# VHH binders against Integrator complex subunit 15 (IntS15), part 28

Target 1, 373 residues: Integrator complex subunit 15 (IntS15), of Drosophila melanogaster (Fruit fly) (q9vpf9)
Amino acid sequence: MSMSIDSNKLLLRKGDMKLDNYPTCAVEALTRLETLIASRNKQNMVMQIISEFIFLERTPKDGDVRKSQALPISQMNLFQEFQLIIALIEYFSRPGRDATRNAIFLSLFGSHLTPQRSKLLSRLISTAVSGSVAPLLSSAGTWMQQVGCKTPLSLEVAQNIVSDFISYSRKTPEQLKQLPMVGPHFAANFMVAVADLYLNEQRSPTLNPPPDALLDTITEWMMENPTLCQASQQPLVLPAGAIAMPFTTPLAGLLRWVVLAPLVSNRSAYSNLHLSLLRALQQLVSSGESTALPSQDLMQIVKSLQSYCARLAESKTDPQADAAYQKCMERFAQAVQIALSSNCITNQIQLLCLLESLPPHKLMKIVIEAHKK
Key: E = the ipSAE of ESMFold2; O = the ipSAE of OpenDDE; V2 = 0.75 times the mean of E and O plus 0.25 times the DockQ between their complexes.

## First folded at step 9 (VHH; framework vhh_nb_b201)

Design t05 (from r03 with Y31T T50F; at its last look DockQ between E and O 0.45; V2 from the best seeds 0.00; counts 0 for: pae E 7.3 > 2)
Fold by OpenDDE, look of step 9:
Structure t05 (fold): chain B 373 residues (1-373), chain A 123 residues (1-123)
Amino acid sequence: as target 1 above (373 residues)
Amino acid sequence: QVQLQESGGGLVQAGGSLRLSCAASGFTFSTNAMGWYRQAPGKEREFVAFIDSGGSTYYADSVKGRFTISRDNAKNTVYLQMNSLKPEDTAVYYCAKTHYDFWSGYSPEFDYWGQGTQVTVSS
C-alpha cells in the first residue's frame, strides 16, 4: 500500500509541532528525522522539516519554485540560535546509531547551506570542541569529508576554530589540545583545512605563516600521535546506499608548510613538525595505502620553489648559496624519498620531471636518480 | 541563466592528448563544484571527473592517471587535460555544474549541463 507522499505529510502535520515552542519543536523534529532519514524517498520531506522546524526558514510563497533562486530566510534570532546549538549538542550526546547521527548532521548542513546555517555550524562545532562532545565531532569529521575539507565551508569552520581557540586565547585551551583524542577524524580533517589556509600561494600571493600557537598545537598533535593523519582514512559510517566521498590526508598540506617555512620563518617548530611528518610517512608504508600524497599537491610546492628561484635569479643570487632554498630542498627531498619508497605518490614520473626543473640540490638529485630507473 | 560552454574537442590519434575547456556563467563559479561526463555512442553517460569548490579532485577509475581536472576561478573555467588517449575514450564530453547531496555526494544528476564537445580517438 504505497501511502502517498501526501498522507505522510498529513501524518507529520497531525503531530502538533507548534512552532511556538522553540527549541522543543526542533528537538521533536530531530527525533522524527531519525525514522525518515533512512529512506531516500523521503529526502524532500526531511529537508522541509529541517527548514521549517529546526532552522525556522520561510520559503518565499511566490509560485514558480523554478525561478525563485531565493535562499530561504531564517527567522531565527540570536537567542534561538543559541538554543538550537544547545539542543543539537544534547541530541548528539544521546545514545544512538552513528549512521543515523551522521545522516542527520549531513541533512542539516550537507546541502543548500544558507549563510546563517553556515555560521551556526561553525559555532556548533566550536562549542563541541569546547565541550569535548565526541559524537558531534565525529559527525562533523564525516561532514567535512563529504563536503570537502578544502571547501569554503570547511575552511570557514577551521578559521572559526583558529579564531576562537588560538587568536582570542593567550594560551591554547586544553580542549583543543585534546581534540585528536576526542575526535581524531575531525582533527585530521581540520588539519587538512588549516594546512590549506597558510603558506599557500593559491590562497595568497604572499606566503603567510600560521599563527605560532596553531603551529605549536599541530606540531604537538603530530609528535604525540604520528598516526593521526591516518584518521582521515577511517571508513565513513553512512546510511545504506550513501556514497562516501574520497578522503584527504593532512600530509601534503603540512609538508608544504615545513618545506616552504624556511622562506618566511626560522621557528624550530617546523623542524619538529617535519620530523613528525617523516615518521607519519614511514608508517603509511606498513598500511599499504597508495594515495596518501597526491602528486598535484607536491607539484604545488615545486611551483612555489620555482617562483622563489626566479626571484633569486632576478637579484643575481645563486640558489646554491641561498640557505633558505637549501633548507627547503633538504626537507622536501627527505619527504619525497620516503614517499617514493612507500609508493604513496600518484603520477611519480611527472613529479620527478618537475623536480628536475629546480636548481640542483645534492640530496634531491640523489633521490631523483634513485627513482628514475 | 546558467550557461556552460565546452570547447577543445576534436580528432586525435591514440596516445595523443587533448585539453577540454568549459566556460561557465550565470552562477557563482568559485563556490560550486564542476564535473566532466562523457557519453559514447550507444552507451550511458558516465562520470569522468569532478573538482569541488576547494580544488579537490576525483576521477573515474578508467581515466585515473591519464586525465586531470582543474579550474580557474578568475576565468570561471574548468579544464580537462586528457593524456594517453585511447579509442575507448571516444565520446561526447559534457561539462556539468554539480550540487552536493548527502546521499550521493556530488550527484551525477547535474543541475546544469553543457552542449558537449566531441572527442574522437583514432586507432
Scores: ipSAE 0.022, ipTM 0.429, lowest interface PAE 6.1, mean pLDDT 86
Fold by ESMFold2, look of step 9:
Structure t05 (fold): chain B 373 residues (1-373), chain A 123 residues (1-123)
Amino acid sequence: as target 1 above (373 residues)
Amino acid sequence: QVQLQESGGGLVQAGGSLRLSCAASGFTFSTNAMGWYRQAPGKEREFVAFIDSGGSTYYADSVKGRFTISRDNAKNTVYLQMNSLKPEDTAVYYCAKTHYDFWSGYSPEFDYWGQGTQVTVSS
């Protein structure tokens, strides 16, 4: 053996993974990554293989390779993108080996994504929803938790699902309706993401309701799948030594929808969703754990109600006589009562002080007084 | 050049409250996860709280329910509200930044650290 160290490494990589046989080299790369990924010392090699042989990327010119912000440039043509999606669907369709599959998914999509990789990810996940590919959706659920359900990447995936299955479809497809059964963790994380996109004054000065078909779909999910909100609380399946990032349930965000909805809508679906949320909150409490309603999320609802009441004052309307405000407060009080009676709210003192600042509501006053010291 | 500057530490009686701030510069704050860590004398640095770029939070069991992490992307600042302080909370508190990276998740080492701010809780 008389080859130099650099040419030996390049020859072995080139000889084992031939770009001329795309997508075959991507499939071979995925298989090889399974053996490399357990070694913490192989990160650079794994990332090079992913970039070069899976995404067909080149190193950026005139860049400092030490800086993490210098992202690779895709050289993939449109047909190769389609071929890669098919190959990834096939790879991630395999059941079992959950920790390995999740590690591969996170290595492909876990951080520092080029715009090309982000588009491929969104298309991959939409294709998996259409095909009911449960193992892939399980990996996508883990991915959303690890990168954060409300980050730009997760919101982009969620928006693409809304676009693909709600906005540009005449009828909500059965595959989307079945998502809680096929990929419950992903469905729960998707709900966290879309809940952040609508009826949220942190994102828009006006309260923008969700599309009607999306609201109906989520309401049916909650009614038909009573344990769905608990799906994100299950331990992640990751390789030994890996660290699980925090989870978020969709309860607080969907509660914001149903509490604020009377300000912009009279659709009965919000009443059904509200009932389902109360049931889910009761079930979560009786299962014996965690804080399901962070006070910061609930305080956001209070701030939106305060803004609405300020506008009522400008229009010389008494909040006590405003039917929309009274309905908002009735729903809010019912949810807060359940959460307070079971110590399910983080930082309760801060929330109670803020609730007293709102114009009076009979049930909310009772709830506050019952929990004052 | 990444810079993280903690402030708000001091001496507090047990049961009291403090609010720590961390001013960040030299990077795109809104796309980075931020955390708080602490180091008591003679101890290893320990995790306290984490907030990702989307606002999701996570807490160590020892501070859960008493501490709240938050961020203000307009001011490039992350906060740690500390209530019901105990003498065991006495430590130097460090602000830290990282982006999520699966490989870093095996052994989470944040990329950059502040210089720390002292919190002392008297009996």
Scores: ipSAE 0.015, ipTM 0.366, lowest interface PAE 7.3, mean pLDDT 81
ESMFold2 (binder alone), look of step 9: mean pLDDT 82; pTM 0.835

Design t06 (from r03 with Y31T S56D S104E; at its last look DockQ between E and O 0.02; V2 from the best seeds 0.00; counts 0 for: pae O 11.9 > 2, placed apart)
Fold by ESMFold2, look of step 9:
Structure t06 (fold): chain B 373 residues (1-373), chain A 123 residues (1-123)
Amino acid sequence: as target 1 above (373 residues)
Amino acid sequence: QVQLQESGGGLVQAGGSLRLSCAASGFTFSTNAMGWYRQAPGKEREFVATIDSGGDTYYADSVKGRFTISRDNAKNTVYLQMNSLKPEDTAVYYCAKTHYDFWEGYSPEFDYWGQGTQVTVSS
């Protein structure tokens, strides 16, 4: 029997023959894809092979040659999904080129996934975390950077990790605690994603703090891995000619946590995290290719503080008498001072003007005056 | 169906500024990446900027530091603030719903384009 793509396609459409060949046909398909992925003009064939032989999908329309908007329909049962997860773990664990593994991962799990593929991706990554499968986590880290850490796919993965390892676990597993050692790129990108999920008024009408165990885990990661947030420590390996997306540092989102946390929490872990963030900012060498704290992210923090001060005005409370506000501003001023001194902020004049709109704080006034001249 | 309407173009002297807007409908705006592209007469359409659904931004080298893309998910609108304009920036500017492809980067999805807005930068 020949292994042509049309022959394999016909076998899939002729009933349950795949059960005897699955997951073998998926493993064979992965091997075939390594050659095809290198050719940009073969990408429709790559997508067809992935759909039919790896994810066992069929098109919803007869003779659909017009690039239908309809999503493929999965024919996998739960046992086949488990078989595929195991096969993918084994495939990514084999010795090989990072660029090849990353290209395969991106081809399997690019944007606009079916719900079934998204579910399988989340289970695959959670399994890789549990098993400390470094090569797969390395590819997942690259994938997360390329599709964007704050997009629905990445947030779904991050939410599932929080659910699996934090929310429904009595004790944070050692495998999650060791994630920065096993998959540092994925750990950094996971931090960007979870930072976006909590203490973020763009995502929720209220400031919802992270679960205590997640906060403790992130704090320990930052204390023990001071360079984790640096772009130079998370190199991107892709096939020649592929388009690299820039690294997004977790520093901005985590700074939002520590600055806004006094409004909702008194946990000492936020003080430890704040110290680690200040150290990371101090170590960051400012260059034209690396900007750690875009002023837009800092302006979002200002907006949340403005909203809080509006609520204080409704209760006729002076912000200078409010201990939580004063603590927010102290942390914010310390971070802004270091970031300005390290040239880590874009559009600093606009930011400084916006900071002046907030009720006064002694340290922040000193920072503003030192940098507005 | 996807509908995109650009506005804010016009004639500007070199060194000046313009702010383009794009109103979007017919899809879930907040979960999709949006981008700006431009086409000068007789040239191919070229990438200018993209903003993903999480708010991260990406720029062509020729506009980096001068242009700022932003989005307002409550208004289903994407913006392009163009500062320090140069005659080379003269083009019709289009917004697009985009998707990630690791060979092409952010590319327009299914050729969904607005009608475009003309930007002319005089020397």
Scores: ipSAE 0.339, ipTM 0.733, lowest interface PAE 3.3, mean pLDDT 84
Fold by OpenDDE, look of step 9:
Structure t06 (fold): chain B 373 residues (1-373), chain A 123 residues (1-123)
Amino acid sequence: as target 1 above (373 residues)
Amino acid sequence: QVQLQESGGGLVQAGGSLRLSCAASGFTFSTNAMGWYRQAPGKEREFVATIDSGGDTYYADSVKGRFTISRDNAKNTVYLQMNSLKPEDTAVYYCAKTHYDFWEGYSPEFDYWGQGTQVTVSS
């Protein structure tokens, strides 16, 4: 008899919400979610409230659910989207529990991501960066870790940031420069995403370098704060019973940048970034964290170099005489040396074997020999 | 409605191998991260492996090097190849949509977790 009363009380609460006053109804919905989000058993209700009162989505009537895998269509117009963004910024700027905020953010953008929600998310985060909204960026960082930093949605967010702050700006805005200070966790995860977008043969058959302004920004971040990459390892603040997803560090992707850069660019920024990465790797030794560089990511670098060497062979060019290859290998060997010494690489034996498959490089040979023993 | 259905569990001797499958429906599979969890008797549900929509994989330390998660987007299926199985791997294994569901201890009645498949490793 007691379970029936609680379900009826929750239904009564939904009935009291009016859709005629947007964005007030959205704000009210968010407030109501604070009490509901802590209960796993109320997740369906949470999702319904979000869909109906926040994103103004039409729930497919029960009868057509079988036929139309149709994503809920939001009836939000552009002005309402803007109102929602402002309302969300204000909401997340209010004093509250981090766990609750993170849970709400995940609930808003974690399940039924329609194209409209995805676009709104990107706009929201860009606005948060522009306004230096620390609590929202913290939640966004948590979100990015939970959904994955290299997922299409995360990459979309990252691309939008690059577009808004790099592509359309003559100078990197101060707000982007301050991002590591305002939202270090988000900044780190953002770096993971952007690193994946460039100089990545898995994304493009051609090695596409990052925009100069982006490279300079990331280089500056890393130079100013060598521990920034560790921000991705920050424990997530989630409600009790929630499961934290594994973290990803930007180290591997950025290492790929600096190692492969000599093949496409001679910018000095890559040298500075390389130095900063080496410093970051050295600092990881002190933290005892063993999983900073997945072997798979390093193997990807090896594959790219193998491909390059194959092209050299076709042109009857000796890799020993190729200045670009030599520079790649030098940077790579230095990083691998530090990483191996710090035990921060997974499956070291496999990596060493793959490294041996590359044309010989003096420093790399030394590194391999030192660790195969 | 989101549906996840696990299969491939069973009894295996220590050192043996199993391949679990999870058939997914009711959502856009290709844009979602998928994961495997397990729950041993008297223990809390724990993370085993995840694969994101981009194909990146993450593993619990306890299964690294032994387990491999993969996905087939054409079949809306996620797999868990389990090699070198140990008695400690005995558990009910659950498939999950990791993009949305971040709660531990999801009831089989909930839409975002599968019913689970029993894996028993005999010494």
Scores: ipSAE 0.138, ipTM 0.496, lowest interface PAE 1.9, mean pLDDT 87
ESMFold2 (binder alone), look of step 9: mean pLDDT 80; pTM 0.816
ESMFold2, look of step 10: ipSAE 0.122; ipTM 0.608
ESMFold2 (binder alone), look of step 10: mean pLDDT 81; pTM 0.821
OpenDDE, look of step 10: ipSAE 0.000; ipTM 0.234

## First folded at step 10 (VHH)

Design u01 (from k18 with Y99S A105W; framework vhh_4orz_3; at its last look DockQ between E and O 0.47; V2 from the best seeds 0.00; counts 0 for: pae O 11.1 > 2)
Fold by OpenDDE, look of step 10:
Structure u01 (fold): chain B 373 residues (1-373), chain A 119 residues (1-119)
Amino acid sequence: as target 1 above (373 residues)
Amino acid sequence: EVQLVESGGGLVQAGGSLRLFCAASGFTFSSYAMAWLRQAPGKRREWVALISSGGSTYYADSVKDRFTISRDNAKNTVSLQMNSLKPEDTAIYFCAKDSMDYFRWLDYWGQGTQVTVSS
């Protein structure tokens, strides 16, 4: 007897969950989700409960279910949004199973994420950072990995953090400085996202450096904790049957920063960051983890350098005489040397071939020759 | 209806190579990430390789540099080239589709194809 989707909605409605008492109904909904989320067969119900009682979304009645891909519109006002954020912070601060929390978080901000939900997510995470809410940040870190650290959603979250804590603040708040300690997984994944936002020619035709305060913050994080990048490699605590998405380390993106920085900036912070990255790479050797530096990401760096050299050629400038290029290559060669020695780079041969395509650099040449054998 | 049909499995000696194929239908293939999963006897299902809709690839550490995932959007197919196979790679391999649900990332998988690597 296929109890019609309508009957299940009725059963959920029959529960004393009065929409009239927000955010109480949201909290109640969250509690109910704890039990429902464990059931693989109730995913639709979970989503409905979330939509109706947590985000107060109404599905437009009239349209042909097939045609009106109209995203549910939340009827939440600003006050209700605030109430929800507080309620969620409180909820996630309660003692509970990490798997359950992560599952709920993913359910809230996973499937059918509306622009409004995305905004709420960003606010929630910013609030969590500000309040050093470790359990919520842990869930957020898990979320970021599951959805992908370089996805538009993750980037939006990262941008909002940068905006809230860097752009609008004269001084980097202590709460952001403490983020690696409070939420190391999230911090690492955040670094992946922010690294992707800047000095990335795939995103912008111009190499845009990160804000100084952000650079300093990231550099400080890396100097204080060279193993922070390994936090992204932590196993995800997910419900039974859930498949963990691959992790992404911030190493490649940050390496791109330091390697390409000489083209746009002379800040000493990049040198410090570079040193920290080298240390981090050295430590990875000891852990035996081979996936720290995807070759594709390194190839992106090469492409950027190729582009730069092409511009030099147009200006009849010899890359050998260009101090910026030489510094880029030096930093790059040092990192590649360590990474190759630790066998942390995938498709090494391809990378080496591509590196050979660049104007010669003494150290890089040594590195290439040492590993093409 | 979403359909995923795996093929290419078989018996291979250690150090050998095998290429798996998955034919997909019933959805806009190019819009979804695809994955290969495997399940060894008595073990949990684990992801092996992922390929995004944009072509980005991810690999489990255990198969890194040995396996290559690829897709052909024109043919609605995803492939897994497996090189340097080890006995530990023995499993049923499944082709899986992204659900676009962040809680349950993969919602559909095929019946699987058996890969057996003999020592």
Scores: ipSAE 0.007, ipTM 0.225, lowest interface PAE 11.1, mean pLDDT 86
Fold by ESMFold2, look of step 10:
Structure u01 (fold): chain B 373 residues (1-373), chain A 119 residues (1-119)
Amino acid sequence: as target 1 above (373 residues)
Amino acid sequence: EVQLVESGGGLVQAGGSLRLFCAASGFTFSSYAMAWLRQAPGKRREWVALISSGGSTYYADSVKDRFTISRDNAKNTVSLQMNSLKPEDTAIYFCAKDSMDYFRWLDYWGQGTQVTVSS
């Protein structure tokens, strides 16, 4: 079964489901969804209720285009967006089961969002950060892990937080500074996402450093919260039958920041961040499931260093005399040495062979020789 | 209609290897995550491995670093390479399709393929 546009308008005028009864119809929809989401047979109805009564969307008017190929059109004005954000914060703050809150959050903001829903998601999370709304941030942390911390949607959320709390603030607000204490799972996943946005040649042709205030914030988080990189290791609380996606720690991405930073920056905060990363690596226990430093991520760092060394060769500059390269290699060698000792790297032989391709560095040569068999 | 046909099971000694195959049809294969489930005698079905539409792979703790899931979108197939097999891996293995995009709920339609690991 499908509903026509006329049927949807009629349903919207009954009781608390009327459009002019906003946000009451959204609140009633959220309550009804708790029952419907438990039924796997009702997922199309769940999506229709969310679209029509929570996000106030209508079907496109184009008669020649299949409905499934056209994005819904938002009818929500800015006041209704604000009302919805407040209603969602209140809904997620009420006493209840974590599995239910997480199921609702994932139903509202799973994959394949319209641009308008993704904008509202970013505003919702930003508001929850400002208000220190721990239950909502817990659901947002679960959401980010389930959809993937490095997906375009997660990166958009992360960029909007950077915009809200870093780019348009002269100092870091108290609520962002406290995020590891209020929502540690979300803070860890946010770090994975922002680490991917900067100093990453897979995302940009040049190595763009993070904003200074963001770097300082992340550095302080890592210094003050030594177990933060492991905050996502708790089992996810999900509805029955759902598959928990593996956690991702920010260690690999932040290592890329500190290793590559000397190529573009002299900020001393990178030294402090590096020391915090080394401490975190030393505290890890070997795991066969997920490693803190996947060899693929380390190979990306090597590729960036190779590219830099190729540019030095073209300018007839010796990499062994280049202070930036030597600093990169010093940090990289220290991290690799600790990660190998902590058994945090998979496929060590392939990585060691690739590291040999870089211009020599004294400590790295020692590390390679000690572990190559 | 969705069809998933499993093959490649058999009897193997502990420490040995097997490769399972799943032939898929009746849906746009490249758009969906695919997975392997298993059910041991007298136990509930459990998730083993998943590969997203984009190729990212995920594994249950019990099989991590021993099993490798892969997909071939040109042939509409999913494979599971199973190394260092243990008697505890004995089960019927089912190929599954992600039925819901945001929860990654898995459905299966085939008879499965039996894997037996002897001591």
Scores: ipSAE 0.013, ipTM 0.448, lowest interface PAE 7.5, mean pLDDT 81
ESMFold2 (binder alone), look of step 10: mean pLDDT 83; pTM 0.851

